# Ledger of designs, part 13: VH-VL binders against q58766

Target 1, 244 residues: q58766
Amino acid sequence: MIIMYAIGIGDNKEEVLKAYEKLKEEGIEVELIDNPKLLVDKLLDGEIDGAVRGSLSSSKVILYLRERIGKFYRASILKNPFTNGIFLLSPVGIDDISEDKNERIKDKIRIIEFASNFLKNYNIKAKVAVLSGGRLGDLGRNKVVDETIYEAEEIVEHFKGNVDIIHNGILIEEYLKDGYNIIIAVDGITGNLIFRCLGLICKIPGYGAVILSDKNVNFIDTSRNANWERYYNAIKFLIGGDFG
Key: E = the ipSAE of ESMFold2; O = the ipSAE of OpenDDE; V2 = 0.75 times the mean of E and O plus 0.25 times the DockQ between their complexes.

## First folded at step 4 (VH-VL; framework fv_ogalvibart)

Design p6 (at its last look DockQ between E and O 0.01; V2 from the best seeds 0.00; counts 0 for: pae E 6.3 > 2, placed apart)
Fold by ESMFold2, look of step 4:
Structure p6 (fold): chain C 244 residues (1-244), chain A 118 residues (1-118), chain B 107 residues (1-107)
Amino acid sequence: as target 1 above (244 residues)
Amino acid sequence: QVQLVESGGGVVQPGRSLRLSCAASGFTFRSYGMHWVRQAPGKGLEWVAVIWYDGSKKRYADSVTGRFTISRDNSKNTLYLQMNSLRAEDTAVYYCARSYFGRAFDIWGQGTLVTVSS
Amino acid sequence: DIQMTQSPSTLSASVGDRVTITCRASQSISSYLAWFQQKPGKAPKLLIYEASELESGVPSRFSGSGSGTEFTLTISSLQPDDFATYYCQQYYSYPYTFGQGTKVEIK
């Protein structure tokens, strides 16, 4: 069996090619694919073992992926600044979960299940923290905040100790200090904002965004305009998992 | 206070079996992947086996595949190595070790000696 | 399997010397490389992980560098406590493998 990975190549060709050449020099077999449909088809049909979107258009790749596998969620992979382990932040796509209250609870439950299974591929036991809009002592101050607290409590109750899961409000820094490795944001907008602050402003190292679904899809989404190290590191992360 | 303590080593004839144990304390054992690593007298280190935090997956070095079985009991915070069809080449100090993604073995036991001789 | 080759196998040095130990992988291991120190009769001790990250409590005179196939452990100013055997180890893919070791001894 030939283990093969792929990086999408569209714009920003110089940085993608530099990542490709570095990987090649290190004996890592990578195909460069300039066709969004082909990238997704080869991944899902098993012709390649993992893929990075690279510099291909997000709209073309993600739209076609959704056509092939249906609804999925995205999680950012970040290094925990307190423990130096990794954690998943999800949802991070602004449209990943429903605006409807009951459906978004179901979405978050699915995210927790899929993210837990994803971490198992890396021999990492899930430790889940659910964010809400305030501290636990904030109940009664604001109806919107109260609603997010009740939502988080309902999600924790659903698992009833079957998963290592907590809710202690908005205190993401406390969760990270305590080594929680799945952080569930209130919604796609808040998750995206947290990612942008931590990853893009504060420069917390990361590996891109993974696809969470009931299909075991070994795919990392990266910025079209990334430097070569990001494409290189995304491939290295994919290789580190045991998806068999 | 984090510690790993191996036991079960001893002298055994070739072709026989031996079972090693590793008792863990001071950390949440069921949250970590666990490994066995061995070192023949006067020689270097050799990785032997790994087991996932929940026991769902295992991997072995070629030198022991089919003869050794790694297992764990998370209710007892204990890691095991069942060694069958022992050979003289299996003579070594056996260490248990803890790992996590992105890090190598950060916690080691003090080892237990297995001697295979006729 | 990924073979790890250390050089030198033995190194004689004096307190205060700068010591370098090289580790080569038979294929790329990214940055999934660790360095261990082992003293006689003791378990190995983690010094460096991810090629260049210093483990907590390890003196800053230890440093690691490299990626891909070539890696270096450096002790900037050798101290009496540093006379030991040093091992590199890849944890990129199973089976994990170690270098053969480098013994650092008093000249």
Scores: ipSAE 0.140, ipTM 0.707, lowest interface PAE 6.3, mean pLDDT 89
Fold by OpenDDE, look of step 4:
Formats: sequence, structure tokens, C-alpha cells
Structure p6 (fold): chain C 244 residues (1-244), chain A 118 residues (1-118), chain B 107 residues (1-107)
Amino acid sequence: as target 1 above (244 residues)
Amino acid sequence: QVQLVESGGGVVQPGRSLRLSCAASGFTFRSYGMHWVRQAPGKGLEWVAVIWYDGSKKRYADSVTGRFTISRDNSKNTLYLQMNSLRAEDTAVYYCARSYFGRAFDIWGQGTLVTVSS
Amino acid sequence: DIQMTQSPSTLSASVGDRVTITCRASQSISSYLAWFQQKPGKAPKLLIYEASELESGVPSRFSGSGSGTEFTLTISSLQPDDFATYYCQQYYSYPYTFGQGTKVEIK
């Protein structure tokens, strides 16, 4: 059986096709699929070995995927500009975790567990950094920031002694310099903003967003408005490319 | 108007060759995968071949593999089917049809009849 | 290859009748099944795609249902224009395959 991958093609067809052609030049066979459900079904039914959302509708693909496999989280894979390794950033979607404090903490705990397991599969030891909304010294200055600090501390306490985990405030640059490879954002909005700043503005290399779940699903979530390089990188990741 | 028009059909002897054409109009031809489907007289439909939007990939039914070649010229909005080593069982009306990737055939041509007989 | 089996091969009915045609796949094709109508001397016409989605311009008396391996085309009230041969087709994987067809004829 030949290993096969697929890229979703909706709008933004030119960029998807550019990625497709580049992959083809390298001898990588990819199927283009413009049916959101078909992309998911072929993946889950084992007809293809990996799938990239490409430029298909997120609402259609992600919703259907959720219907098929249940609740899952996502983590953006980005290249660490300091160490040249990779790090996972999560959550990155506005609906990825709960607005309820207790449920949000549980969601973040689950994300850390799934992300750690994900990295383990690539023989990478998890180093978790939990973000809060300010420096530790900012405690008392803002109630919202205080809550993020306490939440982060609670999460660290949960994993204390079991996982290499740290909370040192909002200092994401320090986390990345120190080689932490799982970055837990305060919420999906914060995570998404971090992603957009680093990936879209600063052009840090990325591989899309992976699925974090108890189920092994070779799916990469990409933006419908991404350039060909991001689609290309997503497929390269699935194939088992070098992370640097 | 979206339209597909097949041509090139006729009567040929076994072992001979024939080339079919399908002219597309009314839509962006290069955006679609193109297919050939045939129907023997009084029989059902049989998928024959597909070609990717840019011609980069082709797939064939087992019954025609090694004998038929599907191709396209996007600059001319035309699909082709080169049929070699024709057999009596290749006798059929040949339809061209379009589809997006992973979609159903939504537009068909009127078909062109190929008769292989001694 | 995925085999598609239709039943019945021939169906006699009258105008106004409810007509049901079944299509079975040899393996799961999820919902990637299309139904076509074909009249003598004409090309097939797409009626239903993704098992249950009505193609634009197709009368609402046509409907499709099913998933996995069992599928059904239903004509709620048969009209004179509906006497034709109907085919199911899977487009889940290559090679694409059709059912053998169901001829709906006047009783």
C-alpha cells in the first residue's frame, strides 16, 4: 500500500496548487480534495495516511472532525527562533478551551498531557511553560492578571514532580530561550495573537496546528489564507521531515 | 453556458487506434479534473479514466490500462482519449465529465459512439 | 475495487407512486454516493450527491438517504418525466464504480 497524503483545496486555490506542485517536484504524491467531509473521512477510514486542511473551511472540516473523533485540542507547531527546535503553542483558537475557570484549568491540563505525549512520539522530552498575563512582580496590579497568575500556579502545582513545568509570568521570550517546547497560553485569544505575531508578522517557520487528542490523527490544521509554503511545510511535517 | 462536447467517435477494426476529443466551454477548464466514462450498447456506465487539473496525474480502469491514454490541453480547453489496441468490448458511447476533487460528476457531454467491429 | 449493487434491476410503477431504489456498496464509502438519471440516447444527469444532497435544479420529489454501505433513492410521487434508468455511483476511491442501473418503467 502506497503512503498517500491529501491537502484540502477550497478558496485560495493558487497557493494550494503551488504547494502541490512543489511537493510533486520533490516526488511527494499528494491528493487534492475539495470536499471537507471527504478529507476527514478518508483520513479516519485509513484511505490516506495524513491530511492537511489546506484552504477548506475551518468550520466545516473542524466541526466534522469533532463529530467523528470527539473533543480535541490544537497546538500550533512553530520553530524556536533561539534554539532552532520546535515548540507547541496552545490553545490557539477562541473556542478551544472553556471560559469557565475550573474547566479552563482542566482543558489546559489535558492539553499539556496530550502535547507531552505528542512530543514523546517524536522522542522529544516535554518542557512545559505556562503563561500568565503579567510578570510575577505584577501581582496585585490588575485583577485579571492576578487570576491568570493564580491559574498558572495551580496548573504547575498539579504537575509538580511529574512534568518539567514552569511558570514565570508572561516572559515567553525567556521560555523559548530556555528551550521550553510546550507553551500554554492564557486562553485561545492570547494564543492566537501570539501565533499571528510570530508566524504571520515575524515569519517564524511553522508547520500548522496538530490535533491533540487521545486518538492518533494525522491531521494538520492550516489557515485558508496561508501561503503555499505553509501548506507545503504541513505535508513535510506529516511525512516526517526534519524539525531542525 | 457550461458545456462539454465529445468528438472523434466512429467505426474501427479491432487492433486499430482512435482518438477522442472533448471540448469544454463556459467554465474554467483548468480548475477541474476530467473523466471519461463509457457505456456499452444496452449496458451500464463504466468509469474509464481521470486526469488531474494540470495533467500531472492520471488513473485508469483496469480494463483499459496500457491501451488508453488520457490527456488534456488546458490552453485549448480540450480533453483527449487516445485509444490503442481497440477490442470489441471497447464498443461504447464515450462521455467526458467534469468534477472537482472529491466531488460528483456534475456536467457531462452528449457522448460519442465508438464501434469496434471486424 | 468497490462493487455497487442496485436493486431492483427493473421497476414498474404508475404516475403518483412512491418509488424506492436501493444501492449497496461492498465496503463503506461513507456518504460519497451519487445518483444519476439517464434517459435513452442522453447523457446521465446528476440528481443527488453526497448520498442526500439534491443537485441544483432537481425536483424536490427526489431524495437520497443512507451512509456506509446502504443507500436509497426515493421518488415521492413519480411523474411522467421520471421514467428512466437510474444509477448509483461511488466516488470515494478509485476506480470509481457504478451500480448496474435500475430501469423505472410505466406499469
Scores: ipSAE 0.033, ipTM 0.645, lowest interface PAE 3.5, mean pLDDT 93
ESMFold2 (binder alone), look of step 4: mean pLDDT 94; pTM 0.955

## First folded at step 5 (VH-VL)

Design s01 (framework fv_ogalvibart)
Fold by ESMFold2-Fast, scan of step 5:
Structure s01 (fold): chain C 244 residues (1-244), chain A 118 residues (1-118), chain B 107 residues (1-107)
Amino acid sequence: as target 1 above (244 residues)
Amino acid sequence: QVQLVESGGGVVQPGRSLRLSCAASGFTFRSYAMHWVRQAPGKGLEWVAVIWYDGSKKYYADSVTGRFTISRDNSKNTLYLQMNSLRAEDTAVYYCARSYFGRAFDIWGQGTLVTVSS
Amino acid sequence: DIQMTQSPSTLSASVGDRVTITCRASQSISSYLAWFQQKPGKAPKLLIYEASSLESGVPSRFSGSGSGTEFTLTISSLQPDDFATYYCQQYYSYPYTFGQGTKVEIK
């Protein structure tokens, strides 16, 4: 049977078509789908093996996914500039985690569980780093920073003994140098800002945001205004974890 | 100045009870996990118990499980160890120590000696 | 329970010597290992946490390395203040356990 992938096409047509032509040049079969519901239905019904949102409406695609699979999270797939492997950064949207403290901890725990399972599909060992807004030595100075430290430490204790996990404050550069490949941001705003700095300013290769859920879904969320390389890289990743 | 000060040690008969206290100052006590660690004369260190920052979780060494109870009063910045059914093997200097949850002990008290003899 | 074994139990060294102490865990503890220094009649003092991180205020001649089951504490140039007993400790899982100690003696 023929293995099929799809890219959603809405706006930003020139960049989607550039990705399509490059994939076609390499013998990769891709279907272009211009309807959000159809893309989701074909993927979840098993008519295609993997899908990239492409330039379709994010709100519509996310709505249809939630109707079919329930609650899910997102993690950006980025190339680690120090190790040349990949890492997952999550959360990367404001709506990815709860504003309620207790539910936020549960959300981050679920993200780690789903991200670890995702990496198993590519034979990658999970190494988890949890960010906070300061250093352990800063405890007692600022209530907001303290709460981020408490949350990070509670998450580490939940997994310690079973998963390679650490919290070393805000030192994201040290985590990446040491090969940590699941990076948990303080919240969706900070995660999105980290993504934008690394992906859009520093231009490190990105493969889109994977959907993290209790159901296995071969779907990558992309920016509507992405360069063709990102749509191309997302498909290549879905095929076999190709880092270019 | 960050400090921990133990008190309540002394000489007790086997089978009796003793309660140790550890007074904390110079830091936000309610934000740290607190531990008891003991050291028998001329011997090495043995971890005894931990209590989480909010009192929600407690863990004990097998040697003291069912006999010792760790507790804390965050309003008084004080840690306690209630020691029941004391044995000669419980003779040791008892230290309190702080950590973030289950991390390394960065601050220790000076210790208080407990001697169980008949 | 995780057993921590230190070697050597005792070593004799002179000022200026490079001193190495090893610690072995009976199962993998990742990097959840601390090193403490204890002088006679005093409480232990934290030197190294998470296997290789130097505690604030500890001289740079102290360093730690290792991961999993094999760990090393190194003193690059022994000073008079360094004659003491050293303990490793795992905080990977409960109950927390210490090594039996290594006494660094003058000679």
Scores: ipSAE 0.094, ipTM 0.608, lowest interface PAE 5.7, mean pLDDT 89

Design s02 (framework fv_ogalvibart)
Fold by ESMFold2-Fast, scan of step 5:
Structure s02 (fold): chain C 244 residues (1-244), chain A 118 residues (1-118), chain B 107 residues (1-107)
Amino acid sequence: as target 1 above (244 residues)
Amino acid sequence: QVQLVESGGGVVQPGRSLRLSCAASGFTFRSYYMHWVRQAPGKGLEWVAVIWYDGSKKYYADSVTGRFTISRDNSKNTLYLQMNSLRAEDTAVYYCARSYFGRAFDIWGQGTLVTVSS
Amino acid sequence: DIQMTQSPSTLSASVGDRVTITCRASQSISSYLAWFQQKPGKAPKLLIYEASSLESGVPSRFSGSGSGTEFTLTISSLQPDDFATYYCQQYYSYPYTFGQGTKVEIK
């Protein structure tokens, strides 16, 4: 059987077509799909092996995914500037995790499990870091920061014995230097802001956002207005390239 | 000043009960897991029990399971160990220790001696 | 349960010596290992946590290394204050377990 990938095409047609031509030159099978529901259905029905949202409507694709697979989370795939490997940053969507504190802990536990399984597909050993809003010595100074510390420590305790996992406060730069490759943000707002700073201001290379769920969905969400290299790189990532 | 002070030790007959207390001061007690660790005379250290920061989970060593009960009162900054059906092999100095969640024991009490003998 | 085995059980050394104590876990404990010092009649004192991190206030002559199943505590230049019993402890999973101890004695 022939391995098939698809890129959604809506707006930004020139950039999607440039990616398509480059992939075709390299012998990679790519279908261009202009209908959000059709993209999702073909992927989930097994007619294609992997999909990139491309320039299709994010809200429509997410709606159809949610309808078919239920609850999922998103993680941005970024290149670690210290190690040249990749890391996953999650949550990055505002609605990805619950507003309820106990359910939010369960959401983050699920994210860690799904992200760890995702990395296994690329023969990458999971090393998990859970962010909080301050340093460990800050406990007792601010109730909001304290809640993030309690949450992070409870998550770490849940995984002891099963996963390489640490909480060392807000020190994201130390986690990355030490090779942690699953970074759990305090919340979706925080994760999205970290992504925007690293990806859009500092221009750290990225490969889009992977869908994390209990169902194995080979799908990458990428910006509607991306340049062709982002669509190209997302497909190359799905194929299982080496990143460092 | 961070301090843990054990009390309630003494001489007790086999089969009887004893309740140990550990008074905490100088830190936010409600934010720490609390443990009991014991040491028989001339022997090594043995972990006995843990209670989570909010009292929601408790774990015990197999040697004390079903006989000992760990509890805490966060409003009084006090940890307890209820010891039932005491045996000669329970004779030990009992230390309380704190951990920031599941991390290493950075603060220990001075210990209280429990002697189980006729 | 995870079994912790220390070697040697007793170590004779002189002031100024470099001494190394080993601790072996029956299964991988990652880096969730602590080293404690205990002097007669006193409570144990934390020296090293997470296998290699030096506790605040502990002299720099103490160092720890290792991960997985084999760990070492090293005292680079033994001082009179260092004659004591040393314990390793895993806190990777419940029940927590200690090694049997290593007594460092005057040669």
Scores: ipSAE 0.317, ipTM 0.699, lowest interface PAE 3.9, mean pLDDT 90

Design s03 (framework fv_ogalvibart; at its last look DockQ between E and O 0.01; V2 from the best seeds 0.00; counts 0 for: pae E 21.1 > 2, placed apart)
Fold by ESMFold2-Fast, scan of step 5:
Structure s03 (fold): chain C 244 residues (1-244), chain A 118 residues (1-118), chain B 107 residues (1-107)
Amino acid sequence: as target 1 above (244 residues)
Amino acid sequence: QVQLVESGGGVVQPGRSLRLSCAASGFTFRSYWMHWVRQAPGKGLEWVAVIWYDGSKKYYADSVTGRFTISRDNSKNTLYLQMNSLRAEDTAVYYCARSYFGRAFDIWGQGTLVTVSS
Amino acid sequence: DIQMTQSPSTLSASVGDRVTITCRASQSISSYLAWFQQKPGKAPKLLIYEASSLESGVPSRFSGSGSGTEFTLTISSLQPDDFATYYCQQYYSYPYTFGQGTKVEIK
């Protein structure tokens, strides 16, 4: 076959199989792979055109990807409830971002660059919003919040003049209302919690977390315990870039 | 409370040099970017230069690039503008202003007049 | 450089009038726009930052709106203290640039 996609299958077998069955009903055949290394190797060797982690171990898949392609980041693809377009939320991986302040700023800069290039592939203009832990008017009240504000402002200054970028503190709802489509969370914990609230509790449509790197990798990371719709949506995105 | 006070203005002949100072009080000077903005008599406002909170980066208007140097001394809460090779077109009231990073100028000094004439 | 153009350059108004001043950027500046008031012989005073945020201590009759390339400053009911020159300024890209100014004078 000229075009092949795969879903990793480990735990949560019932939900992966439901996604597989729904795709098959629509004429979309995918390979189910139960080995993390095999999934990564087939993708990077060009034996498959795109892959979804499915319910395979995140730690093992991330390890094998890192060994093959080096440093990468993840961004969750979610539907914006105010605009009906998409937005990218990053970081959403625990290990994606450095604990060192200067390296973390560099990580967020690279995330913005890779995310902007990703959106350009779909003819979407990047509009970047950087989150912090409070409002600018809160400066001086809490040292931890202040550090997040300083970090966000440094990132904005790096891109200001070249990219549509803003820092308006913690106000994620205002960013989304204004059509910002790359949302940079304070850290991986914050990004993952935001994703879980929007995607798993509120059931906002999403397409999984895309890999952001200097290499073109058609890979979407998924929650191990996701419902079948998340696996289904991730494959649909890889095939047709459908986001509405 | 929060205050900026410029000094060092005066009358100078073309081609000579002058150094302006801006004394800051009532806030944590080391946490703010500092700017120079000028206004020629009867004309509008023109941004001149900025220096980052730690002195690591400086940017200038094209009209002053290579002639003016912005600097700061965070231990003295003071901003400076060294003006070399002065021209008649540099005649203006010079204001210092602060911003939190690259945000709006919320506090301005009263200005100091520089007159460049023969 | 980003060019900032204000309209009108001058306007005559009476106390109690609603006054609107416009500012246009030659390219998108997102919301990185401030409005300043300047009275003769005085330093400029910040009125509005980030296009629509009212600076502390500024009367509520002042408001700002717009994003991208089109911005407005509105004074809902002009007071005697409001006769002054108003400037918009972008702080999106270096060099930072001001509009030419709008003089609000007594009719």
Scores: ipSAE 0.521, ipTM 0.788, lowest interface PAE 2.7, mean pLDDT 90
Fold by OpenDDE, look of step 6:
Structure s03 (fold): chain C 244 residues (1-244), chain A 118 residues (1-118), chain B 107 residues (1-107)
Amino acid sequence: as target 1 above (244 residues)
Amino acid sequence: QVQLVESGGGVVQPGRSLRLSCAASGFTFRSYWMHWVRQAPGKGLEWVAVIWYDGSKKYYADSVTGRFTISRDNSKNTLYLQMNSLRAEDTAVYYCARSYFGRAFDIWGQGTLVTVSS
Amino acid sequence: DIQMTQSPSTLSASVGDRVTITCRASQSISSYLAWFQQKPGKAPKLLIYEASSLESGVPSRFSGSGSGTEFTLTISSLQPDDFATYYCQQYYSYPYTFGQGTKVEIK
């Protein structure tokens, strides 16, 4: 059985092609697809084994994907700068989780469940760290921060005894140092900012954003403005590359 | 000072209902999860129920599930325990206790006695 | 449910003695273990939380140790005020459960 992967090619063609050529040099054949609907259909219909959004439109690809498979979340895969492992960061989209408190908590719970299962498929034990908006000692200083602290604690309590999970405030650096591999951001805006700071500014290696769902979908979401390395790494991830 | 004061205890017949209250003072009530713990005469401690800081979640011991309801009014700094279908084995001193989220019970009330007897 | 078993059920000791009480959990509870002191007619008082952390205001002669399934409360030098019943409690998962208690009485 021939395993086939695809990369979406919209704008930013030069970078996508660079990734394509690099993969080809390594003997990895990838199909280039310039149609968002076709990319999703080929993946979900089993014509290809994995797909990277590449530089195709997010609004088109993600929307159509949502229509086909329903509600899903995304988690950015980043290399831990302190360890030799990877970590998942979620949510990373501004509208990935609800603004409603109860629904937001449910969303985060689902993210943790899906993310844990995701890591399990790679024989990685989940260690979950939930972020809040301040240090634990900051409780009482700001109502918004307080709410994030309470929410984080509720989530931790939900999983108590079932998942290796921790809440120690806003200290993401400590979470990563301690080897936590699922980082739950306060919201999509916060997560996106974390991603952009670590991945785009500090250039921590990344493999794109995976789909978190009750359905197994080998799809990697990548930025339309990413460099070739990001697209390359996304394909390497799908192939089952070495994460260290 | 930080204080919890239970009230509402008394003598009731089996099958009757009783409502306990716990008044909190000296601390930010809305920041704490609240618990009920009971102790039968001459016996050990038994956890009864918990309620989240905002009342969003509640858990009960199996022995009281379906009969007892925990609730709170943060505007009044008060915790409640509605006890229905009371049984003889419900006879106990009932304590309210606070916990910072899911941590240890660091403050307790002095308890209120509930006696269920024919 | 997680069962908590204390030993001994009763302990006779003298002032100045080193006292050790053990608590065993039927499954791992990590460090989510608290120790309480209760005197007759009084509410329980928190002594130790997180297995080994001393609650504020509690004398330093009290200490806790252990993790997982085995835990110990130690009173380094028993004082007259320490004669009471002691309870361990897990708050690892619901339902929260207590040990049956250890009564420390005068020898």
Scores: ipSAE 0.012, ipTM 0.539, lowest interface PAE 8.5, mean pLDDT 92
Fold by ESMFold2, look of step 6:
Structure s03 (fold): chain C 244 residues (1-244), chain A 118 residues (1-118), chain B 107 residues (1-107)
Amino acid sequence: as target 1 above (244 residues)
Amino acid sequence: QVQLVESGGGVVQPGRSLRLSCAASGFTFRSYWMHWVRQAPGKGLEWVAVIWYDGSKKYYADSVTGRFTISRDNSKNTLYLQMNSLRAEDTAVYYCARSYFGRAFDIWGQGTLVTVSS
Amino acid sequence: DIQMTQSPSTLSASVGDRVTITCRASQSISSYLAWFQQKPGKAPKLLIYEASSLESGVPSRFSGSGSGTEFTLTISSLQPDDFATYYCQQYYSYPYTFGQGTKVEIK
């Protein structure tokens, strides 16, 4: 039995094929799959050991994945600009977590648990930082900001004693300087905006987005319009967490 | 001026009860975790109990579990400690303290003395 | 429960001395450690939180360092007002616990 990976191939065929050829040169077995449902089915049925969406349609692949495994969260994998390590940023889907306050706290607790387990599989100890909408000294000035601060503090107290976790407000740059590797955004909109700024504008290297779930899903989501290096790097990450 | 003021201490016989109060002023009481900490004469500090900012969770030291109850009334800015089945080893100065959320104790009261003796 | 052990229990020093007090936790507490100063008949006063952060209004001659299981409080140049008992405290997990105290006395 051979360990097998797959890359989805739709549009952008020449970049996917470049990644395929480079991986083949390195002796890495990769199947090219042009059918969204087949990619997901082979992954979940155990016929392949890991999958990259590649240039297949996100809506088709993600919709079918949700049908098969239910609710999941997404985390972007980014290189820490102050260290040589990586960090997970979650949630990054606009609607990944609930609008309801109590359910939103539960969602973030689940994300922390799943992200910590994800890093453990790569022999990385979780160090969690929870963002809120302001500095701690801003309490009492804005009702919405206050609510995010209270929620972050409740999440920290839930995990204190069991997980290395902090909340220091909105100061993401300090979290990253101090080597925190799980960054919990206030909500999906905030997480998405952080990703767009760091990954798309500042060009911080990334390795795609992982699925956070109670199922073991070895899947990396990538842009359908990526260059070959992004598809290549996503496979390398699935194989052994090679961060470059 | 931020302050905490304890009251309700006194001399009681073993097996009896006392209720301590802690009046808070000069800050938004409902935003803070509140604690009781005690110090026996000539001894070190011992954490006794915590209550979360909204009263939703309470935790106790093993030495007082089942005998003491921490509570708060956010409308009156007041913290309480109900002490039942008092023992000689409960003799101490009792401080109330706040923590900025679940962090360090940045403001303490001056304490109230509880003496348990026959 | 997490045990906090302070060293030394008593320390004699002169004005101007550099004073170091050590606190050891029985398991990792990350950076969830505070230092307090207490004078006779008075409530404790917070000096340092999160292992190394100086509380507002505390003189800069006080500093804290460490993480995990080993922590230090340093007074760079001891002043007459600094003769007191010092406690470390973990707030990593319930029950919160204090060290046994370190009394800093006049030599």
Scores: ipSAE 0.156, ipTM 0.670, lowest interface PAE 5.3, mean pLDDT 90
ESMFold2 (binder alone), look of step 6: mean pLDDT 95; pTM 0.961
ESMFold2, look of step 8: ipSAE 0.000; ipTM 0.389
ESMFold2 (binder alone), look of step 8: mean pLDDT 94; pTM 0.958
OpenDDE, look of step 8: ipSAE 0.000; ipTM 0.499

